# VHH binders against q96fz2: the designs that were tried, part 40

Target 1, 269 residues: q96fz2
Amino acid sequence: CGRTSCHLPRDVLTRACAYQDRRGQQRLPEWRDPDKYCPSYNKSPQSNSPVLLSRLHFEKDADSSERIIAPMRWGLVPSWFKESDPSKLQFNTTNCRSDTVMEKRSFKVPLGKGRRCVVLADGFYEWQRCQGTNQRQPYFIYFPQIKTEKSGSIGAADSPENWEKVWDNWRLLTMAGIFDCWEPPEGGDVLYSYTIITVDSCKGLSDIHHRMPAILDGEEAVSKWLDFGEVSTQEALKLIHPTENITFHAVSSVVNNSRNNTPECLAPV

## First folded at step 1 (VHH)

Design q4 (framework vhh_8cml_1)
Fold by ESMFold2-Fast, scan of step 1:
Structure q4 (fold): chain B 269 residues (1-269), chain A 125 residues (1-125)
Amino acid sequence: as target 1 above (269 residues)
Amino acid sequence: EVQLVESGGGLVQPGGSLRLSCAASGFTFDDYAMGWFRQAPGQEREFVALISWSGGSTDYSDSAKGRFTISRDNAKNTVYLQMNSLKPEDTGVYFCAASEDYYLTGYSPDEYDYWGQGTQVTVSS
């Protein structure tokens, strides 16, 4: 997972993240640095993406079941990183393998501090290797939607026009992430950055790519991953596994260039 | 069945050059970061250089910066270390190592998954 779409306007994104705290009270996540959120159909590593994390990370004695939404840099910069320029780590910390997460210092340390987050996206892109050529076919991969994949009805996501109409009630993809906080050696603002945990692909995706992000399917999984005040690292890692509850469709090569940021990037071809 | 095989070492005079190669087999090479380490007589293994899985990021020890260049050819499953302006202090056994998507400063041998047997580099008059 090295490319996503997260294009919803801030207010629509916030409503899509409505949740219940441990006392059953309906809530919207509270924003941190909302002006740093840049919606896009074609998000690459080093750009900022919205993540959910526990309020307890920012406020001593906060209820650990309450959620903050904040834009973070994609590409984890470890807290112990000694260089002045974090861009040197841009490619290698985009993803974190689930099978070695407790063995790699860059991931084990923040995980031990409870620095778990949920990475939000409309969906993610993967490129299928075409046999006999060096060409690759891009696919947009996302949760099954209530108003999509139901042909025979008006509003079906069968054409680009109908696809655009489904965003009002879109179920966001919720990926398990780890974040860290890096303080520049010369001083300045703390950098918050994240990595997406990856697992072996499910049967449904194996023909497209051999790896997939660890997807947290449903509010129970999301709340357990985020609640580092009540859920241990060991217990949270039980949530990390492939999922079959995923769908996809082929998209045009427009998405290949990360500078292209239009609805055509995720429209069915 | 996983193998890393180094070659290109030898005896060279101070100021000379050598190009080390590491041929990899038995794993998906283009998914792994590759590094070079060396072990001088009577010393522990120390970091020399690394290159990310894609080749998009490289890093070097302070002693190697400006003199050594790491590169990789994913089509050939090979990583290279071009060493210029060699000094007697560069003498040692050079090891190729593979790590899954790893790129961090303060690099430890413990952070690498696979190792070659090493190739001897001697810089002497």
Scores: ipSAE 0.000, ipTM 0.164, lowest interface PAE 13.3, mean pLDDT 83

Design q5 (framework vhh_8cml_1)
Fold by ESMFold2-Fast, scan of step 1:
Structure q5 (fold): chain B 269 residues (1-269), chain A 124 residues (1-124)
Amino acid sequence: as target 1 above (269 residues)
Amino acid sequence: EVQLVESGGGLVQPGGSLRLSCAASGFTFDDYAMGWFRQAPGQEREFVALISWSGGSTDYSDSAKGRFTISRDNAKNTVYLQMNSLKPEDTGVYFCAADYSEGFYTSPAEYDYWGQGTQVTVSS
């Protein structure tokens, strides 16, 4: 996972994240740094994306089931990083393998501090290698959008007008992430950055790519991943596995260039 | 298909230097972090050094730090280990290994591809 779409306006995104706290009270997540949220159909590493995390990370004695939504840099900068410029971090921390997360110090340390987050997206993109040619076919991959076994089966049967209307009630993709906090050695604002945990692809995606993000399917999984005050690291890691509850369709090569930021990036071809 | 071929090992006296090379083929070298590991007789493989996919970040074992330098040439699909001030304790088979660039790993189990190794002997 190295490209996503997260284009919803802030108010629509916030409503799509409605949740219930531990006491059953319906809530919307509270924003931190909302001005840093930049909607896009084509987000690459080093850009900011919205994540959910527990309010307890920011407020002493807060209810750990309450949620904050905050933009974070995609590409985890470890707290121990000594250079003054994060762009000088040249090893790839955009993804973190689930099978080695407890062995790699860049991920083990923040995970031990409960720094779990849920990365939000409309969906993600993957490029399928085509046999007998150098071209790769991009696909947009996302949660089913209808409560049926064929949910999210949109495509040739849907007009462009119907695609514009689907976003009002879009079910956001919720991916398991780990974040860290880095203080610049020469002063300045604390940088919050994240990585997406990856697993082996499910059967449904195996013909497109051999890896997929660890998707948290449903509010129970999302709540347990975020609630570091009540759910241990060991218990939370049981939520990290492939999921079959996913759908996809082929998209045009417009998405290949990360500078292209239009609805055409995710439209079916 | 995938090949990692080490070279540059040999017999050297204490205080000497050797430059190891590892030529890679059959995969997109630029996408992989590269590591060097060694194995002394009767011991398990231990970490020596690693370099990120871009060459911008390196890490070394405590025993290698200050004496060894890892580098790479992505145009030549080659990773190097320059070994200075060699000690008898550095004797072993040296392996290069490739790890798809999801980060830094010092555990041999994390690496995707391995070479066959090259023998380094430090003795008078």
Scores: ipSAE 0.000, ipTM 0.167, lowest interface PAE 11.9, mean pLDDT 85
Fold by OpenDDE, second read of step 2:
Structure q5 (fold): chain B 269 residues (1-269), chain A 124 residues (1-124)
Amino acid sequence: as target 1 above (269 residues)
Amino acid sequence: EVQLVESGGGLVQPGGSLRLSCAASGFTFDDYAMGWFRQAPGQEREFVALISWSGGSTDYSDSAKGRFTISRDNAKNTVYLQMNSLKPEDTGVYFCAADYSEGFYTSPAEYDYWGQGTQVTVSS
């Protein structure tokens, strides 16, 4: 996964992340660094995207079932990195393969510290290789959305009003991630960054791309992944597998340029 | 059983060339990025070159840039390192490594499988 969409307004995003804590109380995640949230239909590595993580990562003795929402840098910067500039990282940490997550130091160490997060997105993009051509067809991949009588398919939102309605009830894609905290050698703010765990693609997606993000489908999976206080690494990793509960549609080549940030990126063609 | 077997090492004069090969077995070769590392006596293992699973992307250490070329043949489950303009400082054991990740890693700790290595000696 090298491209995502996360364009919802902050308030809408927050509401979409409503959850119940272990006590059954309905809650909204609290924002950390909300100003770093930059909505975009076209999110690329090194950009900031919102993730969910346990409050226990920030507050001692906090209820580990409570969630924080925070923009983090896409591309995990290991805590041991000694250069002053994260861009000097000579290896790509955009994704982590699930099969060897425990063998990779850059991922194993933060994972062992319970640094699990849920990466939020409208969906993600993948490019299908067209046989016989050098052209790749991009697809937008997301959770199936509940057809409300009034909310036509993403494609039927002919009116701005209908479009808004679709997004107001949008089920966000929830991807399993690992994050780390990096302290710049020269001082400054701690950098929070994440990698997306990937798995082999489900059968439905296999014709498009052979790999897919590890999607946490449902509140239980999300809760268990985040709750590093109660759920061991071993138990959490059982949640990492392909899911068939996805849908997709072809989109225009507009998304090919990471600079393009318009609704056309995820619109059906 | 996963195996990486390096070959092509030897003694060469400064300015000479060697081509290293690494034959892989026991895993899906085309799912892995491949890398070459080297270790000189008394030194830590250092990154030399890497190549993506498809061969579409490569990266080199500063010392290797312009002199070394990494390539792969997925049909043969083999990765190569063409080394030109060899210098005495290139002397060491060269290791082939496989990385089952979505990215390029230059840290040895990120690689999953390793060969036993092949000795390269550059001496007049």
Scores: ipSAE 0.029, ipTM 0.399, lowest interface PAE 3.6, mean pLDDT 89

Design q6 (framework vhh_8cml_1)
Fold by ESMFold2-Fast, scan of step 1:
Structure q6 (fold): chain B 269 residues (1-269), chain A 124 residues (1-124)
Amino acid sequence: as target 1 above (269 residues)
Amino acid sequence: EVQLVESGGGLVQPGGSLRLSCAASGFTFDDYAMGWFRQAPGQEREFVALISWSGGSTDYSDSAKGRFTISRDNAKNTVYLQMNSLKPEDTGVYFCAAVDYGTEYYSAEAYDYWGQGTQVTVSS
């Protein structure tokens, strides 16, 4: 997973992240650095994307089940990185393989500190190799969506105007991530950056791509992944596996260029 | 033509040291991260050590950490692996590899160019 859509306006995104704390009380996540959130249909590595993380990371006595939402840089910069410019990191940390996460220092160290986050997106893009050509077919991949009318879930056959209406009740894709905090050697603001954990593709996606992000399907999985105060690393890692609860449709090659940021990027073709 | 040529392998007793070299040609060495991988008899290639294009970042497998040191000399287009406190478990063919861009720097599949390997045998 190397491209996502996360285009909801900040207020719509916040409402889509409504959750219940340990006592069952309805809450909205509290923002950090909301001005750094930039909605886009076409987010690539090095851009900022919103993630959920436990409030306990920021406040010593916070209930670990309470959530913060914060934009973080996609592409984990390890806390031990010694150069002044994080773009000079030559180890690509856009994704982290689930099978080696405990072997790699860049991921093992922050994971040991409880630095688990949930990466939010409308969905993600993957490029299917087409036989006999160098061309690849892009697909938009996302959770099955709730019905907005009597017809089923949103799909490739739906009109553009009906597609626009579903965003008010869109179920965001929730991907397991690891983040780290990097302090520039020269002094400056702490950089929060993340990686998305990847697993083997599920049966439903195997014809599109051989890998997929580790998707946390439902509030129980999301809560356990985030709650580093109550859930150990070992228990949290049991949540990391392929999921079949996913759907997709083919999209236009417009998405190929990460500079294109329009609804056409995710519209069915 | 791209070439990576390893040297410095050999037979050494447990506790001994070896210094491997990898001479690169045919590509812009300064733009590539360099890794060392090894393959023991009957095993798959496993990650040993990694160094960034500038030499500013390094990483090691758990088995190599504290015993091996990776370094590079961009003026000479060469990467090195200094191996100390060698153990019989370190026996294998050691490969030098170059990667320009990839998401899985610790996976052999991510690497663009490979050397032919040099044999390291740790035995009494």
Scores: ipSAE 0.000, ipTM 0.154, lowest interface PAE 14.6, mean pLDDT 84

Design q7 (framework vhh_8cml_1)
Fold by ESMFold2-Fast, scan of step 1:
Structure q7 (fold): chain B 269 residues (1-269), chain A 124 residues (1-124)
Amino acid sequence: as target 1 above (269 residues)
Amino acid sequence: EVQLVESGGGLVQPGGSLRLSCAASGFTFDDYAMGWFRQAPGQEREFVALISWSGGSTDYSDSAKGRFTISRDNAKNTVYLQMNSLKPEDTGVYFCAAKDEYYGSFLDSEYDYWGQGTQVTVSS
């Protein structure tokens, strides 16, 4: 996973993240640095994306089941990185493999500190190789939406009026991530950055690509991944596996150029 | 099952050139980022170059930048390292490695599969 869409306006995104805390109280996640959220149909590594994480990471006595939403840099910069410029990092941390995550210092250390997050997106893009050519067919991959489940399509999206209504109730894709906090040696703001955990593709996606992000399907999985105060690393890692509860459709090559940021990037061809 | 087989190493004078090849089998080659690493006598393994699954992105160590070129031929399941202006400090065993992420990494611990290595010696 190296390309996502996360285009919802901040207020719509916030409402899409409504949740219940451990006490059963209905809540919206509290924003940190909301002005750094930049909606886009075509998010690449190095850009900021919104993630959910436990409030306990920021407040010593907070209920670990309460959630913060914050923009973080895609591409984990380890806390031990000693240079002044994160772009000088000698390795790419866009994704981390589930099977070796406990063997890699860059990921094992933040996991040991409970630095688990849920990466939010409308969906993600993958490029299928075409038989007999070097051309790749891009696909937009996302959770089944209510109309897609009923008719095999978005349904109401057939007209411009109904297309706008699709996003009001869009079920966001929730991917398991690991984040870290890097303090510039020369001083300045702490940089929060993340990686997306990857797993083998499910049967339904195997014809498109052989890997997929570790998707947390449903609020129970999301809550357990985030709640580092009550759920150990060992227990949380049991949530990391392929899922079949996913759908997709082909999109135009407009998405190939990461600088294209229009609805055409995710529209069905 | 998975094999990475390096070739093209040898003895060359300072200022000379070599082209290394790595033939891959047993996995879906064009889904993998490919890297070259080297290990000099008495030293730990170090990163040399990497290329993304599509060939659209490449990265090089500071010592390799401007002198080495990594490329791949997905139709032949082969990755190459063209080494120009070779120096004695380039001497070492060169390893081909694969990782199944869209982007590569400079850390050898991130790679899933490794070749046997091919010896490169730069001396007069």
Scores: ipSAE 0.000, ipTM 0.146, lowest interface PAE 15.1, mean pLDDT 84

Design q8 (framework vhh_8cml_1)
Fold by ESMFold2-Fast, scan of step 1:
Structure q8 (fold): chain B 269 residues (1-269), chain A 124 residues (1-124)
Amino acid sequence: as target 1 above (269 residues)
Amino acid sequence: EVQLVESGGGLVQPGGSLRLSCAASGFTFDDYAMGWFRQAPGQEREFVALISWSGGSTDYSDSAKGRFTISRDNAKNTVYLQMNSLKPEDTGVYFCAADTYEWGSYSAHEYDYWGQGTQVTVSS
């Protein structure tokens, strides 16, 4: 996974993340640095994306089931990184393999600290390899959406007003991530950055790509992944596996250029 | 079970070109990033180039940028290093390596599988 869409306005995104805490109380996640959130139909590594994480990461005595939403840099910068410029990092941390996550220092150290997050997106893009040509077919991949009179399907709307109805009730894709906190040696704000855990593709996605992000399907899985105060690393890792509950459609080559940031990037072709 | 076999090394004069190949077997090749490293006499093994599992991302050492090109053919389970404008300081044993981290690593310590190497000699 190296390209996503996360275009919802801040207020719509916040409402889409409504949840219940351990006491059964309905809540909205509290924002950290909301001004750093940059909606886009075409997000690439090194850009900021919104993630959910436990409030306990910020407040020592907080209920670990309560959630914060915060923009984080895509591309994990380890806490032990000693250079002043994160671009000097010797290896790309956009994704991490589920099978070796406990063997790589960049990932096992933050995972041991409970630094699990849920990466939010409208969906993600993958490019299908075509035999006999160097051209690839892009696909937009996302959770199946519940259809109502007030919410249509992507591509079923033929006007801008109908497109807005699609997003009001959109079920966000929830991907398992690991984050870390890096303090610049010359001072300045702490950098929060994340990686997306990847697994083997499910049967439904295997014709498009052989790998997929580890998707947390439903609130129980999301809650357990985030709750590092009650759920151990070993138990949380049991949630990391391929998911069949996904859908997709082909999109135009407009998405290929990461500078293109329009609804056409995810529209069916 | 896992095997990486390098070929294409040899003796060339400065300014010449060589194409190295690395044939992989015993693992799912297109799940792995691949790297090329070299070791000069009396030196540590140093990074030369890497290519991600998909071939969509590549990177090079400063000495290799603009002269070397890494590529892969997932249908043939092979990774290549095209070396142009060779210099005497490029002399060394060239190793291919496989990394379970999909995007590749710059440190030799991160790589899981290694070939035995192929000698490249650039004479004045």
Scores: ipSAE 0.005, ipTM 0.220, lowest interface PAE 11.8, mean pLDDT 86

Design q9 (framework vhh_8cml_1)
Fold by ESMFold2-Fast, scan of step 1:
Structure q9 (fold): chain B 269 residues (1-269), chain A 124 residues (1-124)
Amino acid sequence: as target 1 above (269 residues)
Amino acid sequence: EVQLVESGGGLVQPGGSLRLSCAASGFTFDDYAMGWFRQAPGQEREFVALISWSGGSTDYSDSAKGRFTISRDNAKNTVYLQMNSLKPEDTGVYFCAAPYDEGYLYTSADFGSWGQGTQVTVSS
C-alpha cells in the first residue's frame, strides 16, 4: 500500500469516526494538531494522514478505550534515528510485513510500547500489471458501501451524481498501523509518524496485487487494536490477517501522478 | 510471482565501463527499495548498492563508492547500475534483488527475491 485517498472535510471525517467507549458512552475522537490535516484524493508516503490512537498515549490516567485523531507522517521514523533530517532515513518504512514485524527493530520497539494506530482513508490504490504491456491499470479499493437505506451497495455502474452524494455516509477504510515518536536531536517538535502493516492479498484482490494492508473490519477489531492498555501485543496481532470484505473498481491513469488531487483520481472508468 | 531479469554484463578491460539493467515484475516496484549484490566464485554474495523506493536516497559499498551509480526508472519498472573505472576485483556475477520488506537493507538476508544474475568480467 503506497497510495490512498482521504479527502473528507475535517468535520465529516470526525463524524465518520463516531465510536462507543468502554463505559458505553457515544463519543467523537478528540483532535490533536487539526491544522496539519490536508484532505487529498491522492496521498503518497511522506504526506500526513489522519490516524486514530488511544488517549492513554497522551494522558497517563486516561481510559485506554477513548480515542484521539491526529495527523501523522506516512513513513515511520524510528525514535532512535540520529540524523537531523528524517528524509535522510535509509529505510523504506511506508509498510511493514505482518510476518516479520517482531523481527524488525524499527517496528518491534514501538509495537512493544503499545504504539498501535488505525490509519484512516477513503480507500487505497493499487496498480495491476496488464498482460503483454508495461502499462499498469490502477484500481481504487475500499469497504463495501451502502448506497441508500436497505437498497444495497454502491457500484461502479452508478451515475456520477450518485457518487457525489455517497460521501455523506461513507464507511472509512480502517488499516492497522504502528507509529513512533521521533525527537529531533537538535531540538524542535516531536514528529509522529506511522507505517501500515501489510498481509498477503485476499483471493478477491489476488488478480490486482499480491499484498494488501491489514484491514480492521468493524468496531470490535478497531477497538481491540487501539486499546493497548487492555489488549496485549500478542492478542492484538491476532487481528492482523487478509480480509475478503473489500471491493474495488478501475480508475483512470490520472491517479498515477501524485500531484493530481481531483475527484477523477477515484472515479470509476 | 516476483521476477527480476538482469542484463548488460560482459567482458571489459580494466578502466572500462558497463551499465547493468534489471527489469522487475510481479510486485509494486515503486514501493520498494532495490539492491545490487555481486558474487565472486566460491564467495558469499556481497552488497554493492541500494536505492530507495523514490530514488531520493542511495547507498554504496566502500569499493563501489565514487565509481558506481545506482538509479531507477519507476515508469519502466527498471533499476540500473552504471559501473565506471572497473577493476579486476569487480569480476563476478551481479544480482538484482528485491527486499522481503522495509527495514535494514544491507545484507543478502534482507532480500527475498533475486534475479539469475549477469556475469561481469574485468580482464585484459
Scores: ipSAE 0.000, ipTM 0.203, lowest interface PAE 12.0, mean pLDDT 84

Design r1 (framework vhh_8cml_1)
Fold by OpenDDE, second read of step 2:
Parts: C-alpha cells; sequence; structure tokens
Structure r1 (fold): chain B 269 residues (1-269), chain A 125 residues (1-125)
C-alpha cells in the first residue's frame, strides 16, 4: 500500500472513530496534535495520517482500552536511527510484510514494545496492470458501506448534499500498523511514525494486486490490536490476515499524481 | 509514456566504483518511484534499489546495502546509482525502472510501468 485517502474533516473523522472501552462506555478518541492533521484524497508515504493508539502509550496507568487519535508520519523511523534526517533511511518502512515482521529489527522492536496502531483511511489505492499495455488502472479499495436509503453509492452522489451525507456515515478503513518514536540526535520534537502491515491479497483483490494492507475488520479486532496492555504480541499477530470484506471501484488516473488532492481521486469512472 | 535511458556502465576492477545514471523523458518524472534492477548472465532479474517519488525514502537489496546509494534529481529527470566496493558478483546488466508508488519494502518487477534498455556493468580483475 503506497497511497491512501483520508479527507474527512476532523470532527467527522473523530465521530467515525467512536468506540466502547472495556467497561462498555461509549467514547470518542482524544486528539494528540490535531493541527498536524491534513485531510487529503491522496496521501503518500512521508505524509502525516491519523492513527489510533492506546492511551497507555502516553499516560502511565491509563486504561489501555482507551484510544488516542494522532497524526503520524507514514514511514516508520526506528528509534535507533542516528542520522538527523529521516530521509536518509536506507530501507523502506512504508510497509511491513506480515511474514517478516519478526525478522526485521525496525519492526520487531517497536512491536515488542506494544507500539501497535490502527491507521485510518477512507480507503487505499492500488493499480492493476492492464494486459498488453504499460498502463495501469487505479482502484479505490474500501470497506463496503451501508447503503442508507438516502445515501446512494459513492458514484450516485449527484449533489453536494448527498455527497456530504455519504461521508458523514462513512465506515473508515482500519489498517494494522506499527509505530515508533524517534528522537532527533540534535534535539527537537519526538517524531511519531508508522508502517502499514501488509499481507497477501484476498481472492477478490488478487486480480488487482497481490498484496494488501492487513485490515482489522470490526471493533473487536481494532480493540485487540490497540490494547497492548492486555493483548500479547502473539495474540495480536493472529489478527493479521487477508480479508474478503472489501470492495473497490476503478478511478481516474488523476490519483496517479500524488500532488492531486481532489474528490476526483476516488470518484468512480 | 516515459522513456528511460541508462548510462555509466563499464568495466571496473574489484573494489572500484561506478555511477549509473538513468534519464527519463517526459514531464511526470516526479510522479514515479524509480528503481534499479540487475540481471547477471543466466540469472533472473533482481531488485537492487528503489527511491520514492520525492526522494525521501529509499530501499536496497541486502547485497546492495552499505555499498550502493540511489538518488534522484527531479529537476533533471534523472535517477542515479552510486556503486562502491564493487564485486565480481555485481556483474550484469543494470536496468532502470519507473513505478507509480511505494508498495511494501520494494516494488515487484511487474509493478514497474517503464523500463530502460539496460547498461552493462562488468567487475573483473
Amino acid sequence: as target 1 above (269 residues)
Amino acid sequence: EVQLVESGGGLVQPGGSLRLSCAASGRTFSDYAMGWFRQAPGQEREFVALISYSGDSTDYSDSAKGRFTISRDNAKNTVYLQMNSLKPEDTGVYFCAAGTYYSGSYLEPDEYDYWGQGTQVTVSS
């Protein structure tokens, strides 16, 4: 996964992340660094995207079932990195393959520390190679959305009003991630960054691309992934597998340019 | 359509260095991740290095790590591969490739949309 959409306004995004803690109390995640949230239909590595993580990462003795929402840098910068510039990393940390997560120090170490997060997105993009051509068809891939009588398919939103309604009830894609905290050698703010765990594609997506993000489908999976206080690494890793609960549609080539940030990026063609 | 042209290959002694260049045609160079691959005689093409569209992220094969450096100049529509401490095992045709985005640790060969014709690198005493 090298491109996502996360364009919802902050308040809408927050509401979409409503959850129940272990006590069954309905909650909204608290924001950390909300000003770093930059909505975009076209998110690339090195950009900031919102992730969910356990409150226990920030507060000693906190309820580990409580969630924080925070923009983090896409592309994990390991805590041991000694250069002053994260761009000098000699390896790609945009994704972590599930089959080698325990073999790579950059991912194993933070994972062992319980640094699990849920990466939020409207969906992600993937490109299918067209047979006989060097052209690739982009697809927007996301959770199936509940068709409310009033909310037509993403494609049927003929009016701005209908479009807004669709997004107000949008089920966010929840991807399994690992994050780390990096302190610049020269001082400054701690950098929080994440990688997206990837798996082999489900059968439904296999014709488009052979790899997909590890999607955490449902509140239980999300809760278990985040709750590093109660759920061991071994148990958490059992949640990492392909899911067939995904849908997709073809989009225009507008999304090919990472600089394009318009609704056209995810619109059906 | 993007055309890729590699240059900088040649004969070098073990322990020597070479710098490969790949010039891309078109106006959309900055939209592509760029990769280097190599193919030794009788072997399959293998991944060497990858750089993101912005240049902010790189990846290397295990054999290339610590010896090779991939870089790019978007203003010049060029990607580079600095190869140091070359070994006979590094001999092969080196190919430049362009892909849409980072996917995983590296892009699979079939994920690249455009390929160069390659440049020969020979490491021999």
Scores: ipSAE 0.016, ipTM 0.377, lowest interface PAE 7.2, mean pLDDT 88
Fold by ESMFold2-Fast, scan of step 1:
Structure r1 (fold): chain B 269 residues (1-269), chain A 125 residues (1-125)
Amino acid sequence: as target 1 above (269 residues)
Amino acid sequence: EVQLVESGGGLVQPGGSLRLSCAASGRTFSDYAMGWFRQAPGQEREFVALISYSGDSTDYSDSAKGRFTISRDNAKNTVYLQMNSLKPEDTGVYFCAAGTYYSGSYLEPDEYDYWGQGTQVTVSS
């Protein structure tokens, strides 16, 4: 996974992340650096995306089941990286293969520190190879949504008011991620950056692409992945597997150019 | 906000057993992973055992595995280290530590937020 949509305004995104802590309290995640959140229909590596992580990462004495939402750079910069420019890192830090995650120092070290996060998106994009041409067919891939008369069709929403109805009760995609904290050698603010764990595609997606993000389907899986105070690395990794609880539709080539940031990027064709 | 006080150390013969306790003060004790470390005379502090804040996950050094058991009682704000089949090499000052990180293998000393003052364990004839 190399492209996502995460376009919801901050307040809508926050409400979509409502949860219960371990003590049964209904909560909204608390924001860190909310001004770094840039909604987009077409998010690429090196941009910031919102992630959920345990409050315990920022506040000693915090309940590890309480959640922070923070924008992080997509493309993990390891804490041991000595260069001054993170953009010099290889593209492979955008994703982390589940089968080798404990063998790669870039991922094993932050996992050992409990640096697990849940990457939030409306959905993600993949490009299917078309037979007999060099063209690729893009697809928007997302959780099944509850269909109501008020929800309408994504393709039928052509105004801000109609688009708001589509997104009011949207179930966000929740992908397993690993993050790290990097201190610039020459000084400056700590950089938080993440990678998305990938698995073999489920049967339903195999005709589109051979890999998919590790999707955490439901609050129990999300809670266990985030709660590094209670759930060991070994136990958390048992949550990393393909899911069949996914849907998709073909989209236009507008999404191919990462500079395009309009609803047309995810509209059905 | 967490203060740690170790107890239960002492002199024991090779092959003997000791149970160390670490009493924590602080209303948020149950939010911390707890570890035990030891330091032999003239040596650096080394990891011994780790337990998550619920007690559901534990980890041990290779030297402690199979001989030592870490446990906790969150109602009593106490963490324990049951040490069996003690060897002269186990001699040292034992420290408990509270931290926000869980490694699944071990945590470096600088990754723990609070430390006790230590309790002496001596294994000798």
Scores: ipSAE 0.000, ipTM 0.126, lowest interface PAE 17.5, mean pLDDT 82

